# VH-VL binders against Probable inactive ribonuclease-like protein 13 (RNASE13), part 7

Target 1, 136 residues: Probable inactive ribonuclease-like protein 13 (RNASE13), of Homo sapiens (Human) (q5gan3)
Amino acid sequence: MDIKMQIGSRNFYTLSIDYPRVNYPKGFRGYCNGLMSYMRGKMQNSDCPKIHYVIHAPWKAIQKFCKYSDSFCENYNEYCTLTQDSLPITVCSLSHQQPPTSCYYNSTLTNQKLYLLCSRKYEADPIGIAGLYSGI
Below, E stands for the ipSAE of ESMFold2; O stands for the ipSAE of OpenDDE; V2 stands for 0.75 times the mean of E and O plus 0.25 times the DockQ between their complexes.

## First folded at step 1 (VH-VL)

Design r5 (framework fv_romlusevimab)
Fold by ESMFold2-Fast, scan of step 1:
Structure r5 (fold): chain C 136 residues (1-136), chain A 125 residues (1-125), chain B 108 residues (1-108)
Amino acid sequence: as target 1 above (136 residues)
Amino acid sequence: QVQLVQSGSELKKPGASVKVSCKASGYTFTSYAMNWVRQAPGQGLEWMGWINTNTGNPTYAQGFTGRFVFSLDTSVSTASLQISSLKAEDTAVYYCARDSYYDFWSGYSYYMDVWGQGTTVTVSS
Amino acid sequence: SYVLTQPPSVSVAPGKTARITCGGNNIGSKSVHWYQQKPGQAPVLVIYYDSDRPSGIPERFSGSNSGNTATLTISGVEAGDEADYYCQVWDSSSDHYVFGGGTKLTVL
């Protein structure tokens, strides 16, 4: 399909899917500090994102949710779907920063439904996470 | 009320094993790492390592690999320390302590804000 | 391995000011935390991030950290302040918590 959509799915798989969940990286305090440092290096980005989500589930289980992606998330200008199942997720929340050199994150493990961004309407691939389902 | 409650004192013979438990209450157990700290009679505080309560992965300080095992039972908010093949030099008070990190003013420095009451392990023949 | 050096003991008269030092190479670039331990009791955090006080710790406890020395200062010392005091840092080079050897504060 579209090269941009293929790159989006590959980056999502690399940066937002971690299954089975790995150990804390050497030299870092906490799961998210290690992951976010790696992510910033890979993206060649000095910014400290305020929030990042990591799903701890097999890729095939995540892909199935975008098979019926018929909603549109206008804020992201992409198709989206609410997962029918709660998924194990680590939430990386920015605690403190000294840009461009240092970002410090809290790691929170939770199980809940989320809004997946999908590459197109129906029969799509996951390309990102729009947010967590709040219940209201 | 946030608290850590440890199991009672243990008297063991050399070569035996012991398991010290630390039950957390009053907070979300998986949001904070748990440290283990040892204090031999008349000595200072010695950091043994920590366990990630989100992942269950332990990290041991040098000198505490092999015979020492950190584990969790998240269903009952409990961290445990097991020492195998006990030696006389293992005689100490063992503390669990909650890691408090990523406070609003935090940096690369971490501290322990809540401590268990300690478990005395005595190894003698 | 990173090492923190504390004097083994400090003596002070009631109502006077006690100063407990914690020496470390370039410790001013690290954050220092202080614990109080009374006989038979668990340690209690009294200062974190060089100079901040946890809720419930009296204002007479203060801290500073610059260059190669961090200092815990206790003004208007009371008999109830008798305890062992430990400084602590995180050493990123070794991925270890490092404690000082402890200082016994005697109020006489």
Scores: ipSAE 0.000, ipTM 0.501, lowest interface PAE 18.1, mean pLDDT 81

Design r6 (framework fv_romlusevimab)
Fold by ESMFold2-Fast, scan of step 1:
Structure r6 (fold): chain C 136 residues (1-136), chain A 124 residues (1-124), chain B 108 residues (1-108)
Amino acid sequence: as target 1 above (136 residues)
Amino acid sequence: QVQLVQSGSELKKPGASVKVSCKASGYTFTSYAMNWVRQAPGQGLEWMGWINTNTGNPTYAQGFTGRFVFSLDTSVSTASLQISSLKAEDTAVYYCARESYDYVWGSYEYFDYWGQGTTVTVSS
Amino acid sequence: SYVLTQPPSVSVAPGKTARITCGGNNIGSKSVHWYQQKPGQAPVLVIYDDSDRPSGIPERFSGSNSGNTATLTISGVEAGDEADYYCQVWDSSSDHYVFGGGTKLTVL
């Protein structure tokens, strides 16, 4: 489990953190189409994930939330914590795909609290996003 | 604790409409896709499609366009399936199922929680 | 149009090992998930991502996926394992989930 959590942290940093938010080349129609195309190319992965979250905050700020990761999210089999601050997040939602190569995404920029998955209880590293908090 | 609770069984005449609801609790509703799965009597599981709970956009499998409508009421964490112009062939158990969010690239989403099912019987 | 093929039934004696197959063209390149359904009940996830087991599922359940065949293996089979078992994949080329036809496991 330790090895899986270390891999998860590196993967999360690479694929779900983008700060400051990068502007993709003029050829891309929207942020998520550029990002997801780049990620698929980099990973040699042709799959179209249905949803992907990107946090636009410094890694050090995100890491601090897992300092008090004392809750357990049973449905993920991971420790988790609710961020105390709202974070700027882009939600990439799959609109449609045209096989074999094309994925088309909607980009939604939002600012809200989220549940972070953490590598262990207390003093942990972020390894993913469990969900967005809708504390309406 | 995560739960998906579906509405009760329905007995309808051909040509009527029915609305099956699926109320979610114990998690952030808008963070997980909701899928619909049908099972006709004595038959296997048949995927009908999904709805994006964040955007409200539905996607239907081939064969479930037109008469079938997926919708949401995010204020009460509820997903709904409406079937219009009911036919005898629509007789089935209808399940809602939550699609897990995979936080690590390379894993495919799977249905981690299911509603108990709603039996819809269409007869004259 | 992607199709998953399962045998309609498998019989096994108590305490022995049951193997339920799921055939699909190049299925080894996909992630396979398995669901158990007992009569009158909703399906329950028993294996995800080919071989991972959810919390609460006994170690007797395991999975593999290679080439054109994925397999759900249940060792030390108990009467309570009698159920229908379904395999499932996401088919990225059609943007659809696909279920196998289901296998009825009988413990005799």
Scores: ipSAE 0.000, ipTM 0.528, lowest interface PAE 13.8, mean pLDDT 81

Design r7 (framework fv_romlusevimab)
Fold by ESMFold2-Fast, scan of step 1:
Structure r7 (fold): chain C 136 residues (1-136), chain A 124 residues (1-124), chain B 108 residues (1-108)
Amino acid sequence: as target 1 above (136 residues)
Amino acid sequence: QVQLVQSGSELKKPGASVKVSCKASGYTFTSYAMNWVRQAPGQGLEWMGWINTNTGNPTYAQGFTGRFVFSLDTSVSTASLQISSLKAEDTAVYYCARDTPYSSGWYEDAFDIWGQGTTVTVSS
Amino acid sequence: SYVLTQPPSVSVAPGKTARITCGGNNIGSKSVHWYQQKPGQAPVLVIYDDSDRPSGIPERFSGSNSGNTATLTISGVEAGDEADYYCQVWDSSSDHYVFGGGTKLTVL
């Protein structure tokens, strides 16, 4: 396995999978503010990403979607697949920032199919989320 | 398919107001944040701020509070920039640009689609 | 106030490799994006997240980012690559996007 691919998959598991969904201490304003604070500390990065997705499903269930990842998502230059099932997802959207640097997020819980990024065509590992499915 | 189309050029006197519009098509308007970027004649790109197209919340960079207002009309997929009390130093090309809000982590905030730009000239 | 520093100009012969740098304090901890702007036109995204290419951008364009310097590399330079190039980061410490001053690439 490629080293960069291994790192990408493990980071995705660590930062974008939260199952069962945790509850953060009373000092945090909602789920995303607790999660994003934790993630910034873990990555040793003070940047405030504008959006972050968290999937609330077991890792093995997520991995299965990349088993037959035979589509390519041009915008991300990665193989991808649309999940066959709707998954519980929290969308963390950056609301505002204040000096010294503080990141404030809105938390939106939804159940949707998503476009999952996969490390290669078949028998791949999940490495990211390209977007949420909102078609009719 | 995906496009941002801006309103036409404007020539204004100092003290006037101007409204620059940016109409989105070919994608779900509320799924992408909208940014405003200014470029004065012969100068580089300067970020003015962004607006959350889902919530309507604007965020302004330093130097762009007060006279500058970001707004949305979601029913017609349009973002707008209004500048009041125009000054000569507001002469510039104004761009709208969307970010990509999708990724498993951070760094989805590149500006992948830009409007063609609106030239605002302020002179007496 | 976070500052990104680019050389004002870079000259390169056709077919050679151009390297455009973007200097910033601890920029390797940030995501760097690169834009190409031709006269009278809107900027075009050529690299995002340090090293990824958008659909439609040729493989000749690549990026890297470590320590205090990010670099846009254009191999096999063509006359059509002549443009201004801007680097960009989101800087949480200043609470906004920061653009570099731009580099004019001249193909001669």
Scores: ipSAE 0.000, ipTM 0.508, lowest interface PAE 15.2, mean pLDDT 80

Design r8 (framework fv_romlusevimab)
Fold by ESMFold2-Fast, scan of step 1:
Structure r8 (fold): chain C 136 residues (1-136), chain A 120 residues (1-120), chain B 108 residues (1-108)
Amino acid sequence: as target 1 above (136 residues)
Amino acid sequence: QVQLVQSGSELKKPGASVKVSCKASGYTFTSYAMNWVRQAPGQGLEWMGWINTNTGNPTYAQGFTGRFVFSLDTSVSTASLQISSLKAEDTAVYYCARDYGDYEGWFDPWGQGTTVTVSS
Amino acid sequence: SYVLTQPPSVSVAPGKTARITCGGNNIGSKSVHWYQQKPGQAPVLVIYDDSDRPSGIPERFSGSNSGNTATLTISGVEAGDEADYYCQVWDSSSDHYVFGGGTKLTVL
């Protein structure tokens, strides 16, 4: 196993899985503002990403989707798979920035299938989210 | 054959330093993290931290910062643990162990252990 | 910090089934691994990812994990199974591994 991929899977768990969904301390305006502040503390590069996804499901349920990771997502240079089931997801969308470093996000709850990035072909672990499936 | 071979036992005086080495063979050294685990006499297993063998960056568990230093020599597939200013409470068996698995990894293989005894 | 709780000791008669528990809040959402350690030896992986056995580990070793309790089950216990057993998880909230306190299995 590649150390970079192993670390990517652990970062994905820490930054993109929240089950059961937690509350953040007083002082944060909404779920995503609290989560994204925590995420910036975990990542050395504290850039304000335009969008971030959080899955509210047990790790084992999510991990099973990468068992069949036989597609390659060239834009991400990773293997990927579409989830069989819709999952409860929070979408964090960047609303505005206050220079030099503050990021403010809107929180949106949805239930959708998504494209998971997987650490390798077959029998892999999730390492990221490529995007949400829009079935219409 | 995948294996980890550690250096021999050490008997040290308080205030001395010790370096325990862990040599890997049978796999690509930089593809797996290396963990350090301590076991004091008659006690359980205590995780000390890990080192990313690809980047050389260490992560220490609470209580193992300062006097404890993880390092690598990738040219000889060796990870090392250095303990400075030794204290009697550092008396323990120190294990290195490969972080194996995709996520929420497990330790396989383990080194045979290095006994460090600190006494005056 | 996350804590795993094991009984300090379990006794079992030869040929019977031993069950060693590992308690943790919502441990069923984590992957639990089990190690066997005999006196003077390094630990040996006996179960990984809750229930999988490494090559060389007999089928009488099995594992389960749900809710707040993971269990290592050893059926048809033999004298050679006497050892300390440790459970282990990765705790994403603290970014570190956590070991249980260990259970001494005695075959009497």
Scores: ipSAE 0.000, ipTM 0.513, lowest interface PAE 19.4, mean pLDDT 82

## First folded at step 3 (VH-VL; framework fv_romlusevimab)

Design b32
Fold by ESMFold2-Fast, scan of step 3:
Structure b32 (fold): chain C 136 residues (1-136), chain A 124 residues (1-124), chain B 108 residues (1-108)
Amino acid sequence: as target 1 above (136 residues)
Amino acid sequence: QVQLVQSGSELKKPGASVKVSCKASGYTFTSYAMNWVRQAPGQGLEWMGWINTNTGNPTYAQGFTGRFVFSLDTSVSTASLQISSLKAEDTAVYYCARSDYLTEWGYYYYFDYWGQGTTVTVSS
Amino acid sequence: SYVLTQPPSVSVAPGKTARITCGGNNIGSKSVHWYQQKPGQAPVLVIYDDSDRPSGIPERFSGSNSGNTATLTISGVEAGDEADYYCQVWDSSSDHYVFGGGTKLTVL
């Protein structure tokens, strides 16, 4: 990876972009249980996020959406844009926890337009997903 | 150290207006949202809305449009709440409270620091 | 609008464990925060993101959240824990914060 990539954009690329969509280890029930386990280890965080989105599209296509962003998402205090096209997305929803360390996720694959968060540092690169256009 | 310091108590007659201020210190003012919370005597906490401290754009909860105005003076790191045409039902303690902006990871942030509260009493 | 339901009061003997519930439809899908408010004082954050403690909050305070119920648990209750406790979530469908009605904890 490019060492000069903005930290927010690099994290987004690593944790929320998966193209082509890969299969996670056989020991996990579904895509999200494998991904979320990896994510928690990478972030050195024992918390179970309630929801996480993964886009299955090339990074270049995702960067393109942010290049012309001129809208602002007040709740996130960041520039944002609605994607022109629906994208294949996996929605990881926390189903239940078995204390102290286990998180269990439902995996839902869908096609949605979404709101991308676009940092104005380093050419408005994508740094996250603000939400789905017509879904949760 | 982070502090939110609010203006002193106010006693007003119906029809008057009041301005409550909340001065922030110990952090970058524009990096956090400011929320307003009302608590009527003997009642619970009621969220009134928030203001983006970077853009100055306010968002009001249902029931707090019209007579209530959130504003900022970023030069002195101060958020303000103005209530016009005061009614007896506006009698309450008003709190300012800091929250982080929403994150790309879907976390919804909590109110980590609160002002001490400003008592507004409206009576004839 | 989204509604959080708390019992109006809970009584506990000193040294015992108090459990304060916060009910909401599918609240387990939301992050729950808890505030302690003593008479005449501003609220203080005691638990955030379901189960995390801010710096300075004793470990006898803990939280959980699953299904339709979030719970604040205070073990080894002390007289100084007497306060009103409020749960809070962000409701994405309405784009605003929601507070529970509050629970008065009495230590006898």
Scores: ipSAE 0.424, ipTM 0.801, lowest interface PAE 2.5, mean pLDDT 85

Design b33
Fold by ESMFold2-Fast, scan of step 3:
Structure b33 (fold): chain C 136 residues (1-136), chain A 124 residues (1-124), chain B 108 residues (1-108)
Amino acid sequence: as target 1 above (136 residues)
Amino acid sequence: QVQLVQSGSELKKPGASVKVSCKASGYTFTSYAMNWVRQAPGQGLEWMGWINTNTGNPTYAQGFTGRFVFSLDTSVSTASLQISSLKAEDTAVYYCARSDYLTEWGYYDAFDIWGQGTTVTVSS
Amino acid sequence: SYVLTQPPSVSVAPGKTARITCGGNNIGSKSVHWYQQKPGQAPVLVIYDDSDRPSGIPERFSGSNSGNTATLTISGVEAGDEADYYCQVWDSSSDHYVFGGGTKLTVL
């Protein structure tokens, strides 16, 4: 059971987009443990991020939100938009870690509105997502 | 070559039925919705509804419920429109047009490929 | 029910710029698509998602959408651009696609 075979070779910018949501068979460590392990391996990063958001919606729909983003979020020093509709997301929250290599995550599947951060350098690129954060 | 090819023109009497077909080629039929659009002589475009090519579920615009039926034959990549109890006011050109859609996420795309149109004339 | 308003006709001299408007309440929050239809032919998509051009559509065609008005702009108008133009949106409140009434562009 190779987790990379299920998730596939996704671009760095698609690590926050997963649609249709990948299902993990019985015996796996859960959705977030599989995804976060894959991300750390792919990015050659040994740090354990405290929180990560994954959107379960098509990339084309997400790009549309960034195209029409005209609000500015001072705390992030970037343009941002709050989605008008609740989107299915998975929240990956760090439960515990055993340095230097092991991170363990809780997976929470919810429907929530999101703040999307759109980098100005990607405004002309179809990959307009710079980051995303919970809108709660 | 992505294309939609419709059946030929029809001349019918009031009260008859007609079936217009739309055959898709050059793409995965079940990955796109099929829309139906009517255009009466000298009038604008009017959306009649769409059919989900993956599930087979039709959705009709108000005014097209009852006498109008959308159907599919996925084995030959064909969508069909049947009109029963034809009236003179049904005289129009009927178009099929595909759209990419993500109904669960509220994304409804433009109609990028259109059939050539089928003229249905209802006269006695 | 949601309504899109277009002028019935617009006239423009060859080589000049034509602007066709599509009015709708808060239309700037919606994705607007534009179609060109010549007599006896099926419509052709010329602008989608407010301002994007399909492959094969000349750069003379552009679009914008803000507030209550979307606009199709055709610069350097040619005789071959003479056609009916329709705007279109998806209206989430009715779960329907809505077309504008159409604008006949005359090049004379």
Scores: ipSAE 0.011, ipTM 0.590, lowest interface PAE 9.1, mean pLDDT 80

## First folded at step 5 (VH-VL; framework fv_romlusevimab)

Design f3 (at its last look DockQ between E and O 0.57; V2 from the best seeds 0.60)
Fold by ESMFold2, look of step 5:
Structure f3 (fold): chain C 136 residues (1-136), chain A 124 residues (1-124), chain B 108 residues (1-108)
Amino acid sequence: as target 1 above (136 residues)
Amino acid sequence: QVQLVQSGSELKKPGASVKVSCKASGYTFTSYAMNWVRQAPGQGLEWMGWINTNTGKPTYAQGFTGRFVFSLDTSVSTASLQISSLKAEDTAVYYCARSDYLSYWGYYHGMDVWGQGTTVTVSS
Amino acid sequence: SYVLTQPPSVSVAPGKTARITCGGNNIGSDYVHWYQQKPGQAPVLVIYRDSNRPSGIPERFSGSNSGNTATLTISGVEAGDEADYYCQVWDSSSNHYVFGGGTKLTVL
């Protein structure tokens, strides 16, 4: 298996940050379907990811949360932090009402704190999202 | 060539200890987590937990938090499972298996490389 | 305690199609991996992330996952496919990998 996982701040910035939130006039399938189609093209992968989060906040504000992180998420082998503030987030989830091969996504807008993954190697820049804060 | 080679099978008495080793080769040892999986005779696969090969921090599945200890020797790319106070119900084949760490991007492969298994038999 | 439910056994005639199910609450929201284990041997990954084949796994192995059921499909079943098959997910609520109970495929 020779798969290089593309995990870095550039991919995260490009694919998970949308600020101000882009409006897609005349979209065939709505916000998430357009965005997820773009993501799959950039990743050069025909897989349909089960879930993807998009943060609607300035990059500099997001970077700040990782700057002072000293928590470690063993399951991800990366530093992590719970964001101090709730952030506007679109959750793109693969629809179960369509064949999985259609890559059809539901969009859910929410405002939540989230667990950021912070790079061990790139000045603690944000590189992913481990999940949303559930209060557990 | 990526492979995991485990130590030889063991016959033990109740109350003894055993250490199963798992030597990795052909890849960067710290790039993958190391899992331990148990299979009792005639039974299915049972995840015992994993160890982060960068930090040495183990995570044990429920039921494996007491007598089971995961450890590493990164200088020789080796993970080990130690079982203390052996009981008859510990009789099983024990596998090591590597896996990707979890990824936000969802590109991980499960347990793609397994050791050959080590049979531990505990008999009176 | 997330549980994956598999039938204990499936029998299929040579050349026919075997379907092995893995049931779990909202399993379609998780990525499912499948393992083949022949007697006396270590498990081998045959499907990862629902439907992807590792290098060396023939195209007659396929997978799907939606709703509450993931399915491993083996078309053109051969005697060499007799094995136990296990599904697996990562359960984020417990931070555990979970295996199904296993399905013995018999080719008769």
Scores: ipSAE 0.460, ipTM 0.826, lowest interface PAE 1.8, mean pLDDT 86
Fold by OpenDDE, look of step 5:
Structure f3 (fold): chain C 136 residues (1-136), chain A 124 residues (1-124), chain B 108 residues (1-108)
Amino acid sequence: as target 1 above (136 residues)
Amino acid sequence: QVQLVQSGSELKKPGASVKVSCKASGYTFTSYAMNWVRQAPGQGLEWMGWINTNTGKPTYAQGFTGRFVFSLDTSVSTASLQISSLKAEDTAVYYCARSDYLSYWGYYHGMDVWGQGTTVTVSS
Amino acid sequence: SYVLTQPPSVSVAPGKTARITCGGNNIGSDYVHWYQQKPGQAPVLVIYRDSNRPSGIPERFSGSNSGNTATLTISGVEAGDEADYYCQVWDSSSNHYVFGGGTKLTVL
């Protein structure tokens, strides 16, 4: 595995994998608000992403989907694949009401198939999420 | 410095073909997609499509299929637009413009570098 | 298809604030980019991802995006700001870049 692949995989794991799903106590600012503030800090990024996906499954269960990628997502310039199974995910959607120094998000927990970005065509690691599967 | 330099103005007759070139410099050519934008006289900007500079795969916008061909010469960091069977309505300024590939969180910056434009005039 | 709607023209006196709107169905969920085009010149990116300024763009230029409307705001308008302004969105449904119709800003 080259350095680029390693960095991409590490970042994806850090940003998009939370297993088991962390539960915040009542009264806390919420899963996505807490998570995104942590992610933004970790990445040293002040921007408020409009959408963020978090997968609540073991890394190996996700990694297996990038064993072979039969598609190429041209707009991402990366190999991509549709997960054969639905995965538990939290969708963090940016609220229209934004505080001046933070990001406010709505949280939605669901099970969806995902379009994963893979580091290469064969025996690859996930490096991103291109989107959710809208079909059955 | 980062820049895109396009070929010069073209005057063609209907039915002819034209090829507009766009040479990139100052950056890694294959790290950005290359877009083509048309602007008819007195009209707005119209996205024609883009080409993946790494794979060479073109994507054409609706209305720009058939007679329009995007191509690359990566050895000289050049993208090209070829228009065949030219029509009077093809008269316009054609721009090349680079854009980011999509990344996680949708962090892309639009078309941050533009060529100077190439005027193509089709007249009998 | 995704349609971006801009007013055809906006007029403003020097020193005043100009606001150019870009309407689209749920445009607030998309990142909007803005371009300035002066007569006889290529477009120049002035705002990217709703509210970010590229290097070299004056702080007088700002952007916002929420609901169904994105707005380019130019404070302290100068004669040199007279130009056409275009909003732009990447439509993920069609995998197309979409431009607005453009707005002619006239400095009175």
Scores: ipSAE 0.772, ipTM 0.907, lowest interface PAE 0.6, mean pLDDT 93
ESMFold2 (binder alone), look of step 5: mean pLDDT 91; pTM 0.938

